# VHH binders against UPF0313 protein MJ1155: the designs that were tried, part 34

Target 1, 273 residues: UPF0313 protein MJ1155, of Methanocaldococcus jannaschii (q58555r285to557)
Amino acid sequence: GIVPVQFSVVTHRGCFGGCSFCSILHHQGKVIQNRSERSILKEIRKLLNHEDFKGVIQDIGAPTANMYRMGCKKGLADRCPKNCLYPEPCENLIINHKPLIKLYRKIRDIVGDDVRVYVRSGVRYDLIMYDEEYGEDYIKELSKYHVSGRLKVAPEHISKKVCKAIQKPDGRLFKKFLEKYREIAEKVGGIKEVLPYWLIAHPNCSIKEMIELAEFIHKNNCYSRQVQVFTPTPMTLSTTMYHTGINPITNEKVYVPYTYREKKIQKAICLYR
Below, E stands for the ipSAE of ESMFold2; O stands for the ipSAE of OpenDDE; V2 stands for 0.75 times the mean of E and O plus 0.25 times the DockQ between their complexes.

## First folded at step 22 (VHH; framework vhh_vobarilizumab_d1)

Design bb4 (from x1 with S53N; at its last fold request DockQ between E and O 0.83; V2 from the best seeds 0.65)
Fold by ESMFold2, look of step 22:
Structure bb4 (fold): chain B 273 residues (1-273), chain A 123 residues (1-123)
Amino acid sequence: as target 1 above (273 residues)
Amino acid sequence: EVQLVESGGGLVQPGGSLRLSCAASGFTVSDYYMAWYRQAPGKGRELVAGIYNEGSTSYADSVKGRFTISRDNAKNTLYLQMNSLRPEDTAVYYCAREGDWFFTGPDFGMDVWGQGTLVTVSS
C-alpha cells in the first residue's frame, strides 16, 4: 500500500526504568545499547538525500528517548537484582544528558535551519530532574528545538500508593518538573506545553486515587487525552499483582480494579475537564 | 584485520614531555571517534582525550591545557602530545576506536583497543 514516509532515527535500545507494568522494554534488556554519533550522523546524512524526505525528522528516539549513553557504569544491569531508579537512583547509574545535547546540536548543524528535528518518543522526566549538571540544559534544548506541539512525558500517575506499585516517583516530583520545565521553556522562547501519559486501573488505583489524579491535573493544568487502561501482560510485576492481589516486592496486599464498569468510571474521571 | 598499535611510551621526569602515537590499520582514523584512555595500576581505565570524526576534541579535566590529541590522516595515525607531565600521569595509555553500537559500561563504547604503551613519570 501507500503510506506516508516518516523519517526517524533510533539512538539506542534497552531501558533501565524498572516500571512494574512494562513488558515491551524487557525485550531489549536493562543494559543500554547505544549507537555512536558517527553511525547516527551517517544515517542523518543519508536521509537528507532521500527522494521522499520532506524536511522533517519525526523522531530522534528510543523506547525512552533520554537514556542515550546512560545506565550502570559497571555494565551490570542485566545481572543486578536492584531496580536502577526506584526508590531512588543507584549510585552506579550514569544520568547525564550532555551526550544527547551534543548529539542534537550536531544533527542541527548538519541538517540546517530548514529541517525540523523532533523528539516524539517519550522522555522520563525523573531523569531530567535527577541530572543536576545538565538537566536544565536538556530542557532548553528540547523545548527550543525538538518539541512538536507538546513534550511527551510518562508520569503514569501521581498518587503515592499507585506510584509505589508502579515503581516511579509520585506527583511531588512531577509537579516540580512541570514548574521547572515551563519556567525554562518560557525563558528560552520554547514550547512549554507538556503531554502526560496516564495509566489508569493499575493495581492500587481505586476511584479515590483517580480523584486525586483528576485534582492534580486540574490544579497543575496538565490535561491529556493520552490515557491507557492497565492490561495484564505476561512477565511483569504488575501482572503478578493483578492476579495475586499482592505486591511481590513489598508483600503488601493491593487493591485491583477488575470490573469493566470501574475502569470506565476511572477513565471518565481522568478525562474530565 | 582492524588493529591499533601504540608507541612512544617510556620513562620521563616530572615536567617533561612525551608524544604517543597510535598507528591504525584496517580502517580510516578520520571516519571514527578516536580516544586515548589510561589505566594506572589497580585502577579502572579512564578517558584522557578524544577526537571526533569531524575534528572536534575533548579532554579530561585532569589533562586540559597539558595534553593535545591530534591525528595525521595521511599516515592514519592518532597522536597524544603530553606536556608538563606529573607522577599522577603514570599509566598504561591505550588508543581506542568507538564502535557503531556499544553497551553502556566501563569501556565507554570502545570496540577496538590497542595493546597499550607504558608511560612512567618518575621524580
Scores: ipSAE 0.527, ipTM 0.820, lowest interface PAE 1.4, mean pLDDT 90
Fold by OpenDDE, fold request of step 23:
Structure bb4 (fold): chain B 273 residues (1-273), chain A 123 residues (1-123)
Amino acid sequence: as target 1 above (273 residues)
Amino acid sequence: EVQLVESGGGLVQPGGSLRLSCAASGFTVSDYYMAWYRQAPGKGRELVAGIYNEGSTSYADSVKGRFTISRDNAKNTLYLQMNSLRPEDTAVYYCAREGDWFFTGPDFGMDVWGQGTLVTVSS
């Protein structure tokens, strides 16, 4: 579950990420429930007047920080079985960061220069890449004003084989994002550092794919310490793959690292520098 | 009771002007994001213009420079000044209020709607 953060503000609920290992779909659903600017700003004003407020808003966030006012424009997500983002974004998916950028600016205007406003929830980098109109503007705003330490992103893996199982873009898109983000952040004097979340020992991740990930991390100077070993949880596609050895969508056989020994080896490979 | 009532629609010639009004009751217009939508025959509902609580405005590209959204706080009324009207502007026009919580969808979170007023632009 989500760890509560003191003096954080929720912008929306739900997540249409469709990650194979994630159970959020079964908890909050993939329909995005949004808050109005009015309600969010009202809460911000309340926080500013709180006796324990120390000048930092810890998070303007959600399960995924940059899904605010995004989602199915037809309102069909609750009865649609499709993955909204994989293998490509649905034509009915609203991908627009303009409302979120506007919200950030309004918040900064209200709180003033002496208050820090952070985005600590994870950001979907692929949504930024898919937003040709406002994606770069979002990077500018985010990196310059709202990142504390490192930007949290969750590529999970880079291997085509593993990403197919996870239902996320592969390393080609993530590499492009890293280059773009670092370039823009540098230009605006923002935070360039990225914190990638890595998932190892997932179905389809053998030692071969783990080495591929390690090489990618090294070649692209990625932070490697945020790593998790896949653990099956109820009601997920990845769990089905784990127990059956089959991808239920494609009916293809998948490799599954079952042994604790292999999991430890993969983790060691990931952390080796 | 929360309610929106549009008025001011009618028949106008191309190049003409029209001013729509939206009278609100049960809430304060200036506290909310308010918008004008329109629905032409055989087409879906589309956003025309919006006004935020701080007074900033936004417009669809198709009406930018021709339409102006405004409000009178004393009268608790929303307005849409439409100039240089075109036949393509023919539609039922609706005023609406944005809710504090809403699902992403075709209505973009608007929770209160007027009954609509018909605008016909024809020679």
Scores: ipSAE 0.653, ipTM 0.841, lowest interface PAE 0.4, mean pLDDT 94
ESMFold2 (binder alone), look of step 22: mean pLDDT 83; pTM 0.832
OpenDDE, look of step 22: ipSAE 0.572; ipTM 0.806
ESMFold2, fold request of step 23: ipSAE 0.484, 0.514, 0.520; ipTM 0.797, 0.808, 0.812
ESMFold2 (binder alone), fold request of step 23: mean pLDDT 83, 83, 84; pTM 0.837, 0.837, 0.837
OpenDDE, fold request of step 23: ipSAE 0.648, 0.653; ipTM 0.838, 0.837

Design ctl (from x1 with W101S F102S F103S; at its last look DockQ between E and O 0.06; V2 from the best seeds 0.00; counts 0 for: pae E 4.8 > 2, placed apart)
Fold by OpenDDE, look of step 22:
Structure ctl (fold): chain B 273 residues (1-273), chain A 123 residues (1-123)
Amino acid sequence: as target 1 above (273 residues)
Amino acid sequence: EVQLVESGGGLVQPGGSLRLSCAASGFTVSDYYMAWYRQAPGKGRELVAGIYSEGSTSYADSVKGRFTISRDNAKNTLYLQMNSLRPEDTAVYYCAREGDSSSTGPDFGMDVWGQGTLVTVSS
């Protein structure tokens, strides 16, 4: 069939997430390279005049949607080996959603009420939680105007053991986010549904940790169908763990599910209802 | 350093084809709106084709059906395939990027330009 023309706008490139399984660091780097607001708005205006435009901007996005105008206040990201977010956000990391909120509002002003503007790139929920000043405002704007069906977030897992290997926050923070997001979305009449991405069979993820994930999903009424099975890819920390059975940062042994049978079981556990 | 370098221009007979290339350095072409412009002798610079960051394209009416703008992300290169060339297509062709702080002035909001490559269509 004919692939329809999709209209999306890139706001920035790079990602300082530092996820163990992600190769984005090697492709785009930790430094957030932002397009100017002017440039983005100009492109929006051009899209509006395109002959194939049907009134929907599919994405205002980037590798991570909500890293726009964030980054190291000391400008060290290009030469700093540290994970900016794990185990806790670096004190030098600027986490501020105000510029992005302003951008969304200006875009809405330009396109008018008859045009939908969606954010379909993944959102880092932890950044929202860490932004005490503008995090809730971002949820208001996002849920009310820019989510089409479900908010895409990527906790990947909730087990402390697995999250340590992935270098992401564990289920405690994600639970808090879910509660806050749903509460705020309800208040503003926004989209309350969340689409969490789950990563299974990662190093340090055994059947025990999958049971923990399944219980979390059930207790918090999470959507569970978006599941990815870990596969080693070149140039990632997780791949090193996979091949060595060791976390090279901590020098601790990690459990690695190698068999197809176990992977299948883990997937079944995640999808079980 | 941010730079664009065009290549592929030359002399071609009417009805012929050329493929122009624009090699980018210092930035990623897929992150930006990119375009081909041309300037014929004694005329102003005009837009020929554009490609948006998500990959959609647009063309001047005079080149629709004959020209195709594309990019290779792996090579970080912009292309203009020109078929069924006509004498009126004779011009210096420029590739350009829409800049982060671009203006709406005579530069068409484009902040990075190549040096241009001459295309001559003649019998």
Scores: ipSAE 0.029, ipTM 0.437, lowest interface PAE 3.5, mean pLDDT 91
Fold by ESMFold2, look of step 22:
Structure ctl (fold): chain B 273 residues (1-273), chain A 123 residues (1-123)
Amino acid sequence: as target 1 above (273 residues)
Amino acid sequence: EVQLVESGGGLVQPGGSLRLSCAASGFTVSDYYMAWYRQAPGKGRELVAGIYSEGSTSYADSVKGRFTISRDNAKNTLYLQMNSLRPEDTAVYYCAREGDSSSTGPDFGMDVWGQGTLVTVSS
């Protein structure tokens, strides 16, 4: 038939990110379930022999692409109530991009120079920044070989108040990431462009916080049409905040943007050029 | 039915040698990444050496140049040749097979473990 066949490979399941809005914890859990290199490379070899294969592996990915072989070194993630990354990484958290770098290189060795291999799943930029040993090497690897157009990252917001509610780093760390990524990508002749995914109308996100985000986007040249409006889903901290007006972790009141008019205004501000 | 059985441990003087064996059943050793781990009394389990399905090997820094991992595909057996043994090599040694999928944690992605064989290095 005429329907294009897409080829992607999943490297792992699960996410220890701890974002307040994220349903991944409900569906896949905090424990990272990794595929062996053998299993992944076997699938790659099968893809190469598929009659419909056109020389592009669209995604070597996962819910969070750069959590492969990461996670709690004590194996406690399924029983631990602690957030692994917020406000700072747990001392027992393995954050090391060496396994992914090795995997990407082995894939490239197998498929050869004529096959494009992309990471289209989003990466957690904070893990890159926290990995002092291999974070820069991972940027080199991604930007040089594995970015299709723009590197997908999910900062969600940059305002301190909103990021605290989400339980992610604020714009101070994201700005440092943008600078580091662009510098390294330029040096190795890689793709410098970053595609941030934004989440608007989350608890604590008023018009004021959206103006702050728009100013950040302009100042740091990180425009994106990838904008989601927060929608409460069952069994998340963000949904509790939405319904109660209180952050259950901090016991602080949170602003909740309920009206469609405000959500539309927030989206317009986020997309402002 | 899938099983790993270590043997060859014992008491040895510093500077001595031992060869550990790991007999595998229920699967073909050369199809998997196979590894030796060790656990000293009161300490965590650590990787010692590994061999990939295509035959390349890796070693912990503490054993490089002294230990050699190998396999005999006809006997479906993994080996660890340990030379120039030191008191700090005293541990229970385990062979292990990497799984197709495993959780991040102290098992390092291994899905099958042997029962272990004790190596004691002392005067």
Scores: ipSAE 0.099, ipTM 0.560, lowest interface PAE 4.8, mean pLDDT 88
ESMFold2 (binder alone), look of step 22: mean pLDDT 82; pTM 0.816

